# Ledger of designs, part 85: VH-VL binders against q0aze0

Target 1, 268 residues: q0aze0
Amino acid sequence: MKIILVNNRFKENTEKKAQEIAGQLSALNVEVIIDNGLDEPYAGTVDFIMVLGGDGTMLRAARRYGQRAIPVLGVNMGTVGFLSNIEINELAEYLPLILREEYSLEARMMLEVAVFQQQSLLTRVFCLNELLLRSNSPRMLSFALEISGQKLEPYRGDGLIVSTTTGSTAYSLSAGGPIADPQLDAFIVTPVASHIINKRPLVVSPEREISLHLLEEREAIIGIDGQIKMDFGAENRVLIKRAPHPLLMVNLKAKPFFTSIDRSLQRQ

## First folded at step 25 (VH-VL)

Design TB5
Fold by OpenDDE, look of step 25:
Structure TB5 (fold): chain C 268 residues (1-268), chain A 123 residues (1-123), chain B 107 residues (1-107)
Amino acid sequence: as target 1 above (268 residues)
Amino acid sequence: QVQLVESGGGVVQPGRSLRLSCTASGFTFSSFNVHWVRQAPGKGLEWVAAITYEGSNKYYAESVKGRFTISRDNSKNILFLQMDSLRLEDTAVYYCAKDRVYYSHAFYGMDVWGQGTLVTFSS
Amino acid sequence: DIQMTQSPSSVSASVGDRVTITCRASQGIKSWLNWYQQKPGKAPKLLIYAASFRQSGVPSRFSGSGSGSDFTLTISSLQPEDFATYYCQQDNNRPLTFGGGTKVEHK
């Protein structure tokens, strides 16, 4: 068995724990690769990914490895979030099950985000939470939203979020989006400070494609999962569709989503 | 320089066929929806047909449905309009034009036009 | 089909004048209206897209407004090179349709 440990190099406690766990796994004849984000994603084949930290670390792991159909376990290390399944102090208890591959998987839809410049592809990214378009100035944006070739009324506002159901409890929620069942596949399109006071979020079928582009020359940015940022202007377009593969999240411990929402949100 | 150049126009008899061509240069032709628009002498503009950048969807004005066929060859940067069963009311300058926005199945205005090619009829 | 009605069909104006052209759609087209300028013997030129946004290179004296069914093209101060025919065009629905045109002529 070969396992990737994903941690955050900027969190010293996760680095130390990753080394400890790596030692333990090695003693059990498990091959271990540690990914703290410093280097490029490991390109070799692996059987399991263990994410040590919080939601941010999981999002990074998802972007780096999510397209590879590898089981991903979130191990919480004292943070509050929605993407961890077990606590670090529970790892020893569940380690035998992991090694025997006795666990269930929950498929979480990811976004495929393609950003273009003058008809050229700038970047293509798979992400677990959301794509954000927002103004980079105090001025509102004017932009076109297209869904499956259908043009909506031009948007005016600070920006727009296109989120997965997983991402519904992230930035989309802060912007007034609905909380969605993570077992549901759908896009959530949430306006950010629209000039229309009662502009409603849209829940969109995962079979559709979403496109955004600016209608005027303005400074804007694209944000992905709150971790990737890039400039976005009138010459750019973003195309969003369902990723070809979902993130396979490991479910070792029953974690009832709806009964834990209040607890999780209150702690954030 | 972004450019469209129409060709194939001329004098034709009613009931006959004619094939127009539009050659694109200076931009990625395969990334844009393209249109045919015609203008009868001394009259206004009339949209005729459109084809998406992939060539998968074609749209026609009611006045030309069943008679005209729009097509494209992205490898050669050429747009075509096959005109069959031509009528006197088809007399016009025919323009090809590209859509403003790339990689869309919707239309957002025509920002580049050709010089046009004239189609007329013999008496 | 959506019918586009322009008014007036022609207008006589002088250099420096404010010129206003209106376009009405037979049904709502959101903001998906374009304005074109055409000079004799030339192809049309895109001026305004999405009702109110100027195409690159278009002078600031040209402005568009409106949404739904009623739209306006305004030339704040007419210049000698602005004498031409102007067309509105909707692309909210297929088939795409043009207005009848407005000819701006010398007074």
Scores: ipSAE 0.895, ipTM 0.947, lowest interface PAE 0.5, mean pLDDT 95
Fold by ESMFold2, look of step 25:
Parts: sequence; structure tokens; C-alpha cells
Structure TB5 (fold): chain C 268 residues (1-268), chain A 123 residues (1-123), chain B 107 residues (1-107)
Amino acid sequence: as target 1 above (268 residues)
Amino acid sequence: QVQLVESGGGVVQPGRSLRLSCTASGFTFSSFNVHWVRQAPGKGLEWVAAITYEGSNKYYAESVKGRFTISRDNSKNILFLQMDSLRLEDTAVYYCAKDRVYYSHAFYGMDVWGQGTLVTFSS
Amino acid sequence: DIQMTQSPSSVSASVGDRVTITCRASQGIKSWLNWYQQKPGKAPKLLIYAASFRQSGVPSRFSGSGSGSDFTLTISSLQPEDFATYYCQQDNNRPLTFGGGTKVEHK
């Protein structure tokens, strides 16, 4: 059995804990790959991914491994988040179930984001929460939003967020978007400081294709899950669709989203 | 140099067929939607047809629907207009034009035009 | 189909004049309107897209405004090279449609 442990090496206690867990797993004849963010994603076959940390570490794991159809378990290490399933002090209790593959999976939709520069593909990335388009200057953006070949009134404002339902509690929420049940598949399109009257957030079928481009030269930024940042200008275009595979989140412990929603939101 | 060059115009008998070609160079043809637009002598511009960059969607003006067929060969950078059941009112200069936005299923303006090819009728 | 009504059909003007051309759509087209210039014997040239954005290389004396159903092209100070016919065209709906044209000619 081969497991990837994903951690953040710049958090002192997470690095130590990852080494401890790797030792425990090795003693149980489990091969362990530690992914602390320094190296390229492990390319070989693995059976399971364990994320040690908060939502940010899970977002990185989802981007690196989410399209590989591998079960991913979030293990909380002290801060209340939306993407963890068990606490670190419960891991020993659940480890036998993990090794016997006695757990259920919850599918979480991901975005596939393709950014182009002058018709050439610049990058293709998958994300769990959102793509942000925002101005990188005091001036507003004017941009076109196209949904499956249908043009809306041009947007004018600071930017736009295209998120999954999982991302509805992240930046989209701060920009005025709705909280969505993460069991739903949908895009949530949330304007950022729009100057166009009646530009409300949209909830859009996951079968749609969404595209964005600027209508005039401006300095803009594309942000992905709050962790990847790219310059964006009038020569660029973004295509967004549902990723081919959802993130497969391991469910060992019941996590009632609605009964815990107020506590989780207070963390933000 | 971004360029579109039409060919295939000429003098035709009513009821006959004609195929126009438009050869593209200096840009990535397969990334852009393309159009046919015509202009009868002394008259205004009339949009005729368009085809999306991958060839999947085709749109026609009512005046030509059922008689004209737009198509493209992205491997050869050629746009076509097959014109069947030609009528005297089809007399025009036919332009091909490139849409300005790449990888789109919508239209945002025609930024590059050919010089046109003339279709006329004779007795 | 969306009908585009362009006014006036012609205008006589002198170099230095301010020229205003209007275009009305038969139904709302948001801001999805383009303006083209055409000189005799030549292909059209895109001037303005999305109602108000100038195409690259178009002089700043050309400006577009409007939204919904009513649109205006303005030439702030007519130059000798601006004598031409001007067309509006909507791309909000399929099929795409042009206005009838406005010929700007020397007095």
C-alpha cells in the first residue's frame, strides 16, 4: 500500500507530525511519500492521500492530485476548517479503517482552468475553490463573460469570481456570493464591486463552459484558490469548465455541514 | 501579415451553384470564428453566414438559409461558401472576415476583412 | 431578426466638423454593437466594438456611446480621410445584422 502525506514544511509542528506518522505507517509495512510542497507531485501510483493541515494544504493537494481519482483524507491539526474530516488525535482510531479501505467517498466538483496567451495555452490548472479575476491597478476592468456562447452585458468593476460550491464559503462569500451546499455541482459566479446595475451572483449548471476576456487594456490578475497568481491582460483569455474528475474526499467521521456552519464561518 | 483572400467569384446563370473560397494567412485560422458578408452594388452590407473556430456551429441569414452552406478546412486554412440555387438578388461582392476573439462561441466584431470576390449574373 | 435603423442616411460636412451618426436596434442588444468604416471600392474597417471600445489603430477622434437600443458614433473633428460610409452592426443576437449605412461626404 502506498500513501502520500501532504504537509506544509514551513509549519514546524506539521513537519514533525508528518515524520511521526510516516514512521508509524512504515512499521505497518506501508510505503510513504511525503509531499511538503518542495518537489514536483509524486507521479507514481498511490492508493491514498492524507493531508495534514488546514484548508490551504488541502487546496494544494487537490490541485496536485485531485484529477488522479485517489481518496483524499483531510486531517485537522488545530484550526477549524471546511475540508478536514478527522482530528489528528483521532488518527490512530481510524487508521485500521483506512488500511482496510473501510470508508465512504464524497465527490467534490473541481474547476478546470485554461489560460491562453495569444491563442497559445499558457497553463491548465485544476482548482477546488475558485478562480478570481481582479484589477491590479486603481482602474476598473471592463470584461466580457460568455457562458456556453451566450454573452451577458459587459462587466465593469474590480473583477469576478468563478467558484465551485465548495468555494462558496471562501472568497466568493466575502464578495457577496451565496453559501452553497458542497454536495451540489454548480458554478457560482460572483461579481467583485460591480458598477453595472443588477449584476447579481449567478448559479450556473456544471455543464456550461465559462470564458472571460478584457475589453480593453488593463492590468489584471488571475488568482486560483488564493495560492496561484498570474498576470492577465488584453491578450489573454480564460476558459473554465468542470474538471474531468471530482476530488474524492474520504468520509470516516460524519461532518454535519449545516449544524457546524456558523462555527466554521466565524473562523473567517 | 494577417490576410484573407477570397476567390471563386464570377458570372453565373440563375439557379446554378458556385463555391467561394477564402484563404487565411498570418494568423492562427483555427482559433477564430469567421464570416461571410456581402454587398450588392450600390447597397449596404449584409451579413450572410458564420462558422465557429472548430466548425461545430454554423449560422445563416434568413435570405440564404437552405441554399448556402458555410464550411472550413482548418488543416488548409480555408473558409468555404457553397452557394446553391442562386438568384438574381445574390448579386454582390462577397467578403470573408475574421472575428476578433479567439476560442469563442460568440461574435465580437469583424477585425480583418478580405478584398472581396464579385458574383454576378448574365443572360 | 433585429432590425438596425441608422440615421441619417447621408450627411454633408466640412473638414473640422463634428459628425454624429445614430443607430437604433428594434430590441435591446445590451452593449453589443460595432461600427465600421468603408471607403469606395474597399473592404469595411472595424472602428468600434462593444459600443464604445476603439479598435487598435483607430484615431481618438472616433468615439462610440450608447447601450440597450440607442447608439451613437461621433467624429469630433472630421478629417479628409474620414469621408466614407459608416455602418453599425449588432452581434448580440444571431443572425448578425447591419444598419443601412450613413454616407459622410464633402460639402
Scores: ipSAE 0.821, ipTM 0.924, lowest interface PAE 0.9, mean pLDDT 92
Fold by OpenDDE, last read:
Structure TB5 (fold): chain C 268 residues (1-268), chain A 123 residues (1-123), chain B 107 residues (1-107)
Amino acid sequence: as target 1 above (268 residues)
Amino acid sequence: QVQLVESGGGVVQPGRSLRLSCTASGFTFSSFNVHWVRQAPGKGLEWVAAITYEGSNKYYAESVKGRFTISRDNSKNILFLQMDSLRLEDTAVYYCAKDRVYYSHAFYGMDVWGQGTLVTFSS
Amino acid sequence: DIQMTQSPSSVSASVGDRVTITCRASQGIKSWLNWYQQKPGKAPKLLIYAASFRQSGVPSRFSGSGSGSDFTLTISSLQPEDFATYYCQQDNNRPLTFGGGTKVEHK
């Protein structure tokens, strides 16, 4: 068995723990690769991914490995979030199940985000939570939203979020988006400070494609999962669709989503 | 420089066929929807047809539906308009134009036009 | 089909004048209206797209406004090179349709 441990190099406690766990796994004849985000994703075949940390680390792991159909386990290390399944102090208890591959999987839809520059592909990213288009100046953006070839009324505002249902409890929520069942596949399109009062979020079928482009030259940025940032101008276009493969999240421990919302959102 | 150049116009007899061509240069032709628009002498503009960038969808004005066929060869950067069963009312300058926005199945205005090719009829 | 009613059909104006052209759609087209300028013997030129956005290179004296079904093209101060025919065009619905045109001519 080969396992990737994903941790956050900026959190020393996660690095230390990754080393400890690696030692333990090695003693059990498990091959271990540690990914702290410093290097390129491990290109070899692996059987399991353990994410040590919080939601941010999980998002990075998803972007790096989510398209490889590898079980991904979130191991929380003292943070409040939605994407971890067990606590670090529970790992020893559940390790035998992991090694025996006795666990359930929950498929989470990911976004495929393609950003174009002058008709050329600038970048293609798979992400778990959301894409954000946002003004990089005090001025509002004017941009076109297109869904499956249908043109909506031009948007005027600070920006727009296109989120998965998993991402519904992330930035989309802060912008007034709905909380969505993470087991449901859908896009959530949430306006950010729209010029139109009470502009409602859209829930869009995962079968549709979404595109955004600016209608005038303005300073804007694209954000992905709150971790990737790039400039976005009038010559750029972003195309969003459902990723061809979902993230396979490991369920070792029952963690009812809806009963945990209050605690997670209130930081309790 | 971005450019469209129409060709194939001329004098034709009613009921006959004519094939117009539009050659694109200076931009990625295969990334843009393209249109045919015509203008009768002394009259206004009339949209004729459009084809999406990959050629998968074609749209026609009712006045030409069933008679005209729009097509494209992205490998050669050429747009075509096959005009069959031509009528006197088809007399016009025919323009090809590209859509403003790339990689879309919607239309966002025509930002580049050719100079047009004239189609007239013999008595 | 969406009918585009453009008015006036012609307008006589002098250099420096404010010129206003209106376009009405038979049904709502959101903001998906374009304005074109055409000079005699020349191809049309895109001036305004999405009702109010100037195409690159278009002088600031040209402005577009409106949404839904009523739209306006304004030339704040007419210049000699602005004498031409102007067309509105909707691309909210297929088939795409043009207005009848407005000829701006010298008084």
Scores: ipSAE 0.900, ipTM 0.952, lowest interface PAE 0.5, mean pLDDT 95

Design TB5
Fold by OpenDDE, fold request of step 26:
Structure TB5 (fold): chain C 268 residues (1-268), chain A 123 residues (1-123), chain B 107 residues (1-107)
Amino acid sequence: as target 1 above (268 residues)
Amino acid sequence: QVQLVESGGGVVQPGRSLRLSCTASGFTFSSFNVHWVRQAPGKGLEWVAAITYEGSNKYYAESVKGRFTISRDNSKNILFLQMDSLRLEDTAVYYCAKDRVYYSHAFYGMDVWGQGTLVTFSS
Amino acid sequence: DIQMTQSPSSVSASVGDRVTITCRASQGIKSWLNWYQQKPGKAPKLLIYAASFRQSGVPSRFSGSGSGSDFTLTISSLQPEDFATYYCQQDNNRPLTFGGGTKVEHK
């Protein structure tokens, strides 16, 4: 068995714990790779991914490895979030099950985000939460929203979020989007400070494709999962569709989503 | 420089066929939807047909449906309009034009036009 | 099909004049209206897209407004090179349709 431990090099506690766990796993004849985000993703074959930290670390792990259909376990290290399944102090209890591959998997839809410039592909990213288009100035954006070739009314506002159902409890929620069942596959399109005060979010079928482009030259940015940022101008387009592969999240411990919403949101 | 150049126009007899071509240069032709628009002498503009960038969808005005066929060869950067069963009312300058926005199945205005090719009829 | 009605069909104006052209759609087309300029013997040129956005290179004296079914093209101060025929065009629905055109000519 080969396992990747994903942690955050900027959080010393996670680094130390990763080393400790790596030692324990090695003693059990498990090959371990530690990914703290400093280097490129490990390119070799892997059987399991363990994410040590919070939601941010999980998002990074998903972007780096989500397309490879590898089971991913979130191990919370004292943070509040939605993407961890067990606590770090519970790992010893569940480790035998992990090694025997006795766990269930929950498939979470990911976004495939393609950013273009003058018909050239700049980047293609698979992400778990959301894509954000946002003004980079005090001025509102004017942009076109297209869904499966259908043109909506031109949008004027600070920005727009296209989120998975997993991402519904992230930035989309702060912008007034609905809380969605993470077991449901759908896009959530949430306006950010629209000139229309009561502009409603859209829930869109995962079978559809979404595209955005500016209608005038303005300073804008694209954000992905709150971690990737790039400039976005009039010559750029972003195309969003369901990723061909979902993230396979390991479910070792029952974690009722809807009963934990109030607690989790109150602490954030 | 982005450019479209039409060719194939001329004098034709009613009932005959004619094939127009439009050669694109200076941009990635295969990334844009393209249109044919015609203008009868002394008259206004009339949309004729459109084809999506990958060629998967074709759209026609009712006046030419069943008679005209739009197609494209992205490997050669050429747009075609096969005109069959031509009628006197088809007399016009035929323009090819590219859509403003790339990689879309919607239309967002035509930002580049050719200079047109004239189709007329002999008595 | 969506019918586009332009008014007036022609307008006589002088250099420096403010010129206003209107376009009405038979049904709602959101903001998906384009304006073109055509000079004699030349191909049309895109001026305005999505009702109110100027195409690159178009002078600021050209402006578009409107949404739904009523649209306006305004030339704030007519220049000698602006004498031409102007067309509105909707691309909200297929088939795409043009207005009848408005000829701006010398007074």
Scores: ipSAE 0.902, ipTM 0.952, lowest interface PAE 0.5, mean pLDDT 95
Fold by ESMFold2, fold request of step 26:
Structure TB5 (fold): chain C 268 residues (1-268), chain A 123 residues (1-123), chain B 107 residues (1-107)
Amino acid sequence: as target 1 above (268 residues)
Amino acid sequence: QVQLVESGGGVVQPGRSLRLSCTASGFTFSSFNVHWVRQAPGKGLEWVAAITYEGSNKYYAESVKGRFTISRDNSKNILFLQMDSLRLEDTAVYYCAKDRVYYSHAFYGMDVWGQGTLVTFSS
Amino acid sequence: DIQMTQSPSSVSASVGDRVTITCRASQGIKSWLNWYQQKPGKAPKLLIYAASFRQSGVPSRFSGSGSGSDFTLTISSLQPEDFATYYCQQDNNRPLTFGGGTKVEHK
């Protein structure tokens, strides 16, 4: 059995704990790969991914491994979030179930984001929460939103968020978007400081294609899951689809989304 | 240099067929939606048809539906207009034009045009 | 189909004049309106897209405004090379439709 441990190398306790867990697993004849973010994602066959940390570490794991149909377990290391399933002090209790593959999986929709410069693909990334388009200057943006070949009124304002339902509790919420049940597949399109009164958040079928481009040259950026940032200008377009594969989140311990929602939001 | 060149115009009898071609160069043809637009002598512009960059969607003016077929060969950078059941009212200069936005299923303005090819009828 | 009505059909003007051309759509088209310039014997040239955004290389004396169903092209100080016919065209709905044209001619 081969397991990847994903941690955040900038948090000393997650690095030390990853080594401890690797030792425990090795003693049980489990091969362990530690991914602290420095190296390229492990390319070989892997049976399970264990994410040691908070939602940010899970977002990185999802971008690196989410399209490989590998079970991913979130292990909370202290900070309450939306994406962990068990606490680190419970790992020993649940480890036998992990090794016997006695758990269920919850599918979470991901975005496929393709960014182009003058018709050339700059990058294609898969993300769990959202794509943000945002002004990078005091001047507002004017931009086009196209949904499956249908053009909405041009947007004018600070930007736009295209999120998954999982991402509905992240930046989309702060921008006025709805909280969505993460078991739904949908896009949530949330304007950021729109100067057009009738521009409300949209909930959009996951079968749609969404694209964005600027109507005039402005300094803008795109952000992906709040962790990847790139410049965006008049020669760029971004195309957004539902990713081919969802993130397969391991469920060992019941964590009712609606019962815990207020506590999770208050902590973030 | 971005360029579109139409060909295949000429004099034809009503009820017959004609195929127009538009050869593209100097840009990535397969990334852009393309259009046919016509202009009768002394008259204004009339949009005729468009096809999306992959060729998956085709749109026609009502005046040509069922008679004209737009198509493209992205490997050869050629746009076509097959014109069947031609009528005297189809007399025009036919332009091909490139839409300005790449990888789109909508239209945002025609930023590059060919010089046009003339279609007329005997007498 | 969306009908586009331009007015006036022609304008007599002198170099230096401010020229305005209007375009009305038969139903709302948001801001999805383009303006083209065409000189005799030549293909049209895109001037303005999405109602108000100038195409690259178009002089700043050309400006567009409007939304919904009423749109205006303005030439702030007419130059000799601006004598031409101007067309509006909507791309909000398929089929795409042009206005009838406005000829700007030398007084």
Scores: ipSAE 0.834, ipTM 0.927, lowest interface PAE 0.9, mean pLDDT 92
Fold by OpenDDE, fold request of step 26:
Structure TB5 (fold): chain C 268 residues (1-268), chain A 123 residues (1-123), chain B 107 residues (1-107)
Amino acid sequence: as target 1 above (268 residues)
Amino acid sequence: QVQLVESGGGVVQPGRSLRLSCTASGFTFSSFNVHWVRQAPGKGLEWVAAITYEGSNKYYAESVKGRFTISRDNSKNILFLQMDSLRLEDTAVYYCAKDRVYYSHAFYGMDVWGQGTLVTFSS
Amino acid sequence: DIQMTQSPSSVSASVGDRVTITCRASQGIKSWLNWYQQKPGKAPKLLIYAASFRQSGVPSRFSGSGSGSDFTLTISSLQPEDFATYYCQQDNNRPLTFGGGTKVEHK
């Protein structure tokens, strides 16, 4: 068995724990690769990914490895979030199950985000939570939202979020989006400070394609999962689709989503 | 230099066929929806047909449906309009035009036009 | 089909004048209305897209407004090169349809 431990190099406690766990796994004849985000993603084949940290680390792991159809376990290290399944102090208890591959998997839809400039592809990213289009100035954006070739009324406002159902409890929620069942595949399109009062978010079928482009030259940015940022102008266009592969999240213990919402949200 | 150049116009007899061509240069032709728009002498503009950038969807005005066929060769940067069963009312300058926005199945205005090619009829 | 009613059909104006052209759609087309300028013997030129956005290179004296079914093209101060025929065009629905045109001519 070969396992990737994903941690955050900027959090010393996660680095130390990763090394400790790596030692334990090695003693059990498990090959271990540690990914702290410093280097490129490991290109070899692996059987399991263990994410040590919080939601941010999970998002990074998803972007780096989500397309490979590898089981991904979130191990929380004292943070509040929605993407971890067990606590670090529970790892010893569940380790035998992991090694025997006695766990269930939950498929989570990811986004495929393609950003273009003058018909050239700038970047293509798979992400678990959301794509954000946002003004980089105090001025409102004017942009076109297109869904499966259908043109909506031009948007005017600070920006727009296109999120997965997993991402519904992330930035989309802060912007007034609905809380979605993560077992449901859908896009959530949430306006950010629209000029239209109480503009409602859209829930869109995962079979549809979403595209955005500015109607005038303004300073704007594209954000992905709050970790990737790039400039976005009038010559750019973003195309959003359902990723061809979902993230396979490991479920070792029952963690009822809806009963945990109040607790998790109150702590934020 | 972004440009479209129409060709194939001329004098034709009613009931006959004519094939118009539009050659694109200076931009990625395969990334844009393209249109045919015609203008009868001394009259206004009339949308004739459109084809998406991939060529997968074609749209026609009712006045030409069943008689005209729009097509494209992205490898050669050429747009075509096959006009069959031509009628006197088809007399016009025919323009090809590209859509403003790339990689879309919707239309957002025509920002580049050709010079047009004239189609007329003999008595 | 969506009918585009453009008015007036012609307008006589002088250099420096404010010129207003209106376009009405038979049904709502959101903001998906374009304006074109055409000079004699020339191809049309895109001026305004999405009702109110100027195409690159278009002078600031040209402005578009409106949404839904009523739209307006305004030339704040007519210049000698602005004498031409102007067309509105909707692309909210297929088939695409043009207005009848407005000829701006010298008084």
Scores: ipSAE 0.902, ipTM 0.954, lowest interface PAE 0.5, mean pLDDT 95

